# Designs tried in a protein design chat: VHH binders against o26223. Part 76

Target 1, 191 residues: o26223
Amino acid sequence: MKLLWTSQHIKVTVHIDGKVSKMDVLEAIKTRRSIRKYQDREVPEELIDKILDAAMCGPSAVDERPWHFIVVRNREMLEKIPEVHPYGAMVKDAPVAIIVCCDSSLEKIPGFWVQDCSIASQNILLAAHSLGLGAVWTGVYPLEDRVEGIRRLFSIPEHVIPFSVIPLGYPAENPGTRDLFDPDRIHLEKW

## First folded at step 22 (VHH)

Design AB8
Fold by OpenDDE, look of step 22:
Structure AB8 (fold): chain B 191 residues (1-191), chain A 124 residues (1-124)
Amino acid sequence: as target 1 above (191 residues)
Amino acid sequence: QVQLQESGGGLVQPGGSLRLSCAASGFTFSRYDMSWVRQAPGEGREWVSWISYGGKDTWYADSVKGRFTIARDNVKNTLYLLMDSLKSDDTAVYYCARDAFDLYGEDSSPFDYWGQGTQVTVSS
């Protein structure tokens, strides 16, 4: 049995055995959409491993790699996330979520961890999409309520900062693709 | 049904103060970020201020920063906007808005529910 994810521009075939058709990086970037509706289907651990591998492949400031990842599959915990994350309502419907965190003790250069964790988060989204999954970036940092809420919920130590919550699952929606290219945002040589 | 009802608007002189209130019902108020949005005559809607669900985080438009204070009482299901040092340019209908669950929404408005608005007129 094959699960087909079809958008206007791409067709991703996901096999039940975990084999996925390859998607080139530009296609993944251009066709990725935030997915907030998920099928009642578990995400294989193998796919999560691939996603996490991708998450750790991005650059970081002076290679500090400050990121940590909490993989959440527990239904009760997933259902609690929306209580402390107003924009995380869809998390309760996802079979799994990844919480991207920064360990501040790993920072070599202050402040760049935001970029590092952003890169990691984006790689999660792209990898998920390339594997036939849907995901969405829900912002945690820098909002104190959300940071502290997630921290308490998952017993995250003070020196570790929750950055984003990314629910993942097989998509139950197809929002299509967008053309976001704007030449007015491109400046040659100078502003 | 989600309901937002603004109050506290009125006529005030420049330099005066007002406190707007928004009574929320029909949803778990304490789980939603809230905003004030205003619309002046002939102008588009302007995002004025934002407050997180727990009240620890706030944001203000540059036009009101230092003059307005957003607050909330989650027990009373009420959003507030304290407006000090009011200017003529603050004249607008002020709306209470519930933030949508899609901060990173690609196709949705940042707000999903609005009140009817309350008129604030700053005039000498």
Scores: ipSAE 0.456, ipTM 0.780, lowest interface PAE 1.0, mean pLDDT 90
Fold by ESMFold2, fold request of step 23:
Structure AB8 (fold): chain B 191 residues (1-191), chain A 124 residues (1-124)
Amino acid sequence: as target 1 above (191 residues)
Amino acid sequence: QVQLQESGGGLVQPGGSLRLSCAASGFTFSRYDMSWVRQAPGEGREWVSWISYGGKDTWYADSVKGRFTIARDNVKNTLYLLMDSLKSDDTAVYYCARDAFDLYGEDSSPFDYWGQGTQVTVSS
């Protein structure tokens, strides 16, 4: 295992002894499925770092990059998420969850943060899939009960808006792929 | 065992009002989003309204918007549908349903538990 360190803004690179399968981007997009059952298996911090790096690679309105991420591994906290998120039952069984948030003080163009955080959330799903993990996007914003509940549970300040909760882990299910292409949704030159 | 029991249906004149109730038991009611769904004779099921677990968020089908109000009492474990300005095409069996609908989900089954239904008939 090779470990590199840099001072001031500590950045570590860890090489896992095990090859990650290569996946074409189009294949990743087409084969990613929502995964709600996870193996009882730890997800290495290095994979979470890769996923969050990918999350931050998305475009944002005027490069505002309003996103923040809360990484939740604590079992007690994961078990409380279903108390404030009706569709978060699988989160208690996940080894880790990522909460995607908007810091409104970073907004440059009001209202585009939703698109920005959506892009980051989808990148999390794709990156997790490419690394052999399964994930699911559970919605928070714009539902006031969910936003308030998650904010309260994680002590998120008022100017920060929780957007999504994404549990992830090594998959314990395979729902298969779906063929959703519909050429009737494609319009040439005009509607 | 999860149990949902609707009541309050009946026969009303056009323009009339009804209040439907749904008594919930066997689960922590205040942790779940809830819906009303209706089914007219010979028709498929039509989603009517939705309310978030804490009651702060509500959504309505366009067909009932402005006429129906969904509400919940998390102390009494009861879901309500306040129906005003009833029309003949509101005639249906009304079901209380517990949402299993993923907001960004890929599944096709939006509800995991249903009540037995209560008949609403709007007739001159």
Scores: ipSAE 0.524, ipTM 0.815, lowest interface PAE 1.9, mean pLDDT 88
Fold by OpenDDE, last read:
Structure AB8 (fold): chain B 191 residues (1-191), chain A 124 residues (1-124)
Amino acid sequence: as target 1 above (191 residues)
Amino acid sequence: QVQLQESGGGLVQPGGSLRLSCAASGFTFSRYDMSWVRQAPGEGREWVSWISYGGKDTWYADSVKGRFTIARDNVKNTLYLLMDSLKSDDTAVYYCARDAFDLYGEDSSPFDYWGQGTQVTVSS
């Protein structure tokens, strides 16, 4: 019996109407895509608050919670980010960006802050998607030019490390979904 | 128009050294990451080295690590590849490429522009 995996096209009906469609966690994870085109529409502060709340709900090593978030709405600043981030061109078109940072003074166990900030960044992406927004993870750390560029641009202290820049907005593109499941990457009991 | 022009290739003996240059024009060179890519006869394109827009970050393929050095002069709009301890397996056309690799990009090509290439032949 060949289990025909009918790829149920989960029609993510993005109801443009203000009704926050309840997206379940699996749906959010599976249907999330990097969005680099945004509508000329402001993102309400309430949505950003929800996204940031989600960003802080992830686990961290020994509960160190080293993350800080810079919310950028200033148009001039958004337009400057691409100057120090070669792949951040879309940031200039976004109504808002979140810069995820690590305060190294909060780090309790060395090196785990990368995982902590990654979790926070991913939660931002998932939360944004679940709320009908598009976002993309633009990597900063560990690239020194990008780290220093963002640090200078936003006057970030030396003990604080910019980790990622995440532009957000209402999507102006629909790249579709990808099937990324690979059973060859699954090992049972041993490699 | 974006232009990349490689130079410095040639015939060299095993163990020899070459310096490749890539002259960039038609864009703000200092704002783009750059790569060297090579293609040996009958083989696909192989990424060789990458350098960040400011030159502080560099990456190398394992095949060239410790032997090649990527550098750039943003004032001169020039990318360099210093190749030491050359081997026969390094024989290829070497291309300068403007990097378009989005680290978290899902659908982007790694490179958006490249030059015509310069031939490097390592032969005794």
Scores: ipSAE 0.616, ipTM 0.836, lowest interface PAE 0.7, mean pLDDT 90
Fold by OpenDDE, last read:
Structure AB8 (fold): chain B 191 residues (1-191), chain A 124 residues (1-124)
Amino acid sequence: as target 1 above (191 residues)
Amino acid sequence: QVQLQESGGGLVQPGGSLRLSCAASGFTFSRYDMSWVRQAPGEGREWVSWISYGGKDTWYADSVKGRFTIARDNVKNTLYLLMDSLKSDDTAVYYCARDAFDLYGEDSSPFDYWGQGTQVTVSS
């Protein structure tokens, strides 16, 4: 899939609680929720491009950037994901999903790829939210059944490890916001 | 309709063994992760063990590690819990639960269906 990267600054209007606002990074972080219901609406390729761009902007250990992304729009494939991913039920209802993978051949220091792919996955979620989309992180790694299931389904090479499946779409739910700040988790200088 | 039915509970002496079974129906069993959850009298529910839909992945609470074994037979639509070296603290109602395993879930329970439970009593 040749993604056409156009540098066009698309003004994205996001509706949060019925209000149209331009979302800054802190707002995106604080207001992001897992979205598991989607509208029957296609996601433009331009938005996916922006999301993937964001996914690749995160840091990685020694700048190894081990991540790969499979963009899935095929309905048949989307419908098959729940067969190998028990929490993937919502994927069949999404217009698109991104599978985040690690190419182990790109790993320079063992074990940090999990952090790298986590950062990429989180950036996907934040970017999606900032663009007015809903998404949810469905864990694949380190569950062997899910890893193997996704690998088989998408013919992923053995040296490539599927890490997460992230369905995306225009949200058909509004879970609201959460206050997760806990001062008891903050320690000054010592535990 | 989703149904889960536990069996195999009973009275056993400390150091004894039990095998719990959970018969599943009304859904494609082989596509769901499954769990055992227990509740002792006056205590909250404790997640005891988990097994992936294909049986390749398992998890155990620290309280049962090395003593309990979770298994499944997807042909028979049955979940098992092998309990060895039972202790008095293992006394509880044991529930079979279907996982709605939202690892990153924010608003949902990790389980969507439960059995009625089976009583396990460990006493001298």
Scores: ipSAE 0.620, ipTM 0.837, lowest interface PAE 0.8, mean pLDDT 90
Fold by OpenDDE, fold request of step 23:
Structure AB8 (fold): chain B 191 residues (1-191), chain A 124 residues (1-124)
Amino acid sequence: as target 1 above (191 residues)
Amino acid sequence: QVQLQESGGGLVQPGGSLRLSCAASGFTFSRYDMSWVRQAPGEGREWVSWISYGGKDTWYADSVKGRFTIARDNVKNTLYLLMDSLKSDDTAVYYCARDAFDLYGEDSSPFDYWGQGTQVTVSS
């Protein structure tokens, strides 16, 4: 299926507090929360495409771009994820999940794929939020049971490492925003 | 109803060993990560050890690393803590806890259920 790159600037108007505002990047970063409750509403493919596009826009070590994405909409598969992911209970309630994976054959420098996939995962979260969706990063790597569980469940080849499972949906909760700024973590010139 | 019941605690001399057990019921034990948490008198709760649902992954607090071993039998629905080379500082109530651990959790508790605890006293 040819991903039609339609450049349409989808002004995702996120109704925050009844106001339709364009969410800028800083707002998206600052206001993003983990969402674990979802509406009984399907996520349009167009939004998933935008999210995946964003996922691939992050930097990677020496531009290795080791990431692969499994988009899961099958209800049965979504319901099975909690069996191999103890914290993945919310996945069964999501209309879609993205599994971020690393293809080790694409790795150019050992070990940086974790950073690469983390960046991709974070971009998924931010993009989802900016589009009015809720998402949560559920950790898979480096826990061997979870890695193997997801691998087995989705028939992921051995050279591909599942990294994260990210359920997505229209949010059915509003946990509010957090101020995480800590000036004590900032050091000027030296520690 | 989720139930966790610890056993195996007692009085032991320094350098001694104990094996704690936690019997789990009311949930699919093999699908949950499990932890041991302890609380010494006058101190806060300390996360002692963690084990993944399949038993392939484990974690230990620095205070017990190399001395304690967490294990599980998913057929018996039992969590274990093997405690070797016990020290006076290991004296505490030990709790079995079901893990609700979210690696990127923002507001959730790492544990959702606890046992009643078992007393471990290390004294000469």
Scores: ipSAE 0.648, ipTM 0.849, lowest interface PAE 0.7, mean pLDDT 91
Fold by ESMFold2, look of step 22:
Structure AB8 (fold): chain B 191 residues (1-191), chain A 124 residues (1-124)
Amino acid sequence: as target 1 above (191 residues)
Amino acid sequence: QVQLQESGGGLVQPGGSLRLSCAASGFTFSRYDMSWVRQAPGEGREWVSWISYGGKDTWYADSVKGRFTIARDNVKNTLYLLMDSLKSDDTAVYYCARDAFDLYGEDSSPFDYWGQGTQVTVSS
């Protein structure tokens, strides 16, 4: 009997239950990796809108929401970021970058904006990952050289503090998942 | 051809001072953060100090804080380490190292180029 043995070598992907499923939030958190290589492929504005919507859903101190976002697609500007950020070489190859900023005029309680902008930055990474994009958080604040350089390059006013630069695009690498759980970091009831 | 060449090491008495230099060539020095790293006999490498590409930000290991000063001259393409109040535990080969990846990069190896090192010996 002639069975379809060549079908044993066919790689087939099928949607489960006929639904288009989005990535589970725990899966997104566990599988997100820093991605520094991107396909030569545009990221639609709709996806950037979804990512920034997610960024703004984070909690903030006293609901102050101090964040502002600069979306950078201009090739010449992306190519200049490495001049003021030593580790931003991949940014020139990204189709888009998001600069997370704090507007200090929106602070209601001094000094909590760093937590607020960190929450927004991590939400950007997770949202991008859930949409099939890769991203990496490159640090700006609190390094004076980087803060001054980014502020100058993008004409950011003195009362606004650039916090992070996040290049993103469709990934061209797959570094794989890491197992970082360490039970020695967990303390029950007391230290 | 990235090259990092350390100099200024030597034998010094406890409480003494040394000034290390690292001459850089083969890359745009002023665009890179830099570190000093040391290796004592029989030990692994220990990070000592870091300076941002423009020189405005510096960090130090707790073991050297207050005694060592990192500096750079972006015109001369030279990294420096001024070591004061030296003690026996500072005896090591000192390396100039170029930082490769940002802190958030999820990379366990932050340096991509190293010098040959200069010996510092603190002994009576």
Scores: ipSAE 0.513, ipTM 0.801, lowest interface PAE 1.9, mean pLDDT 88

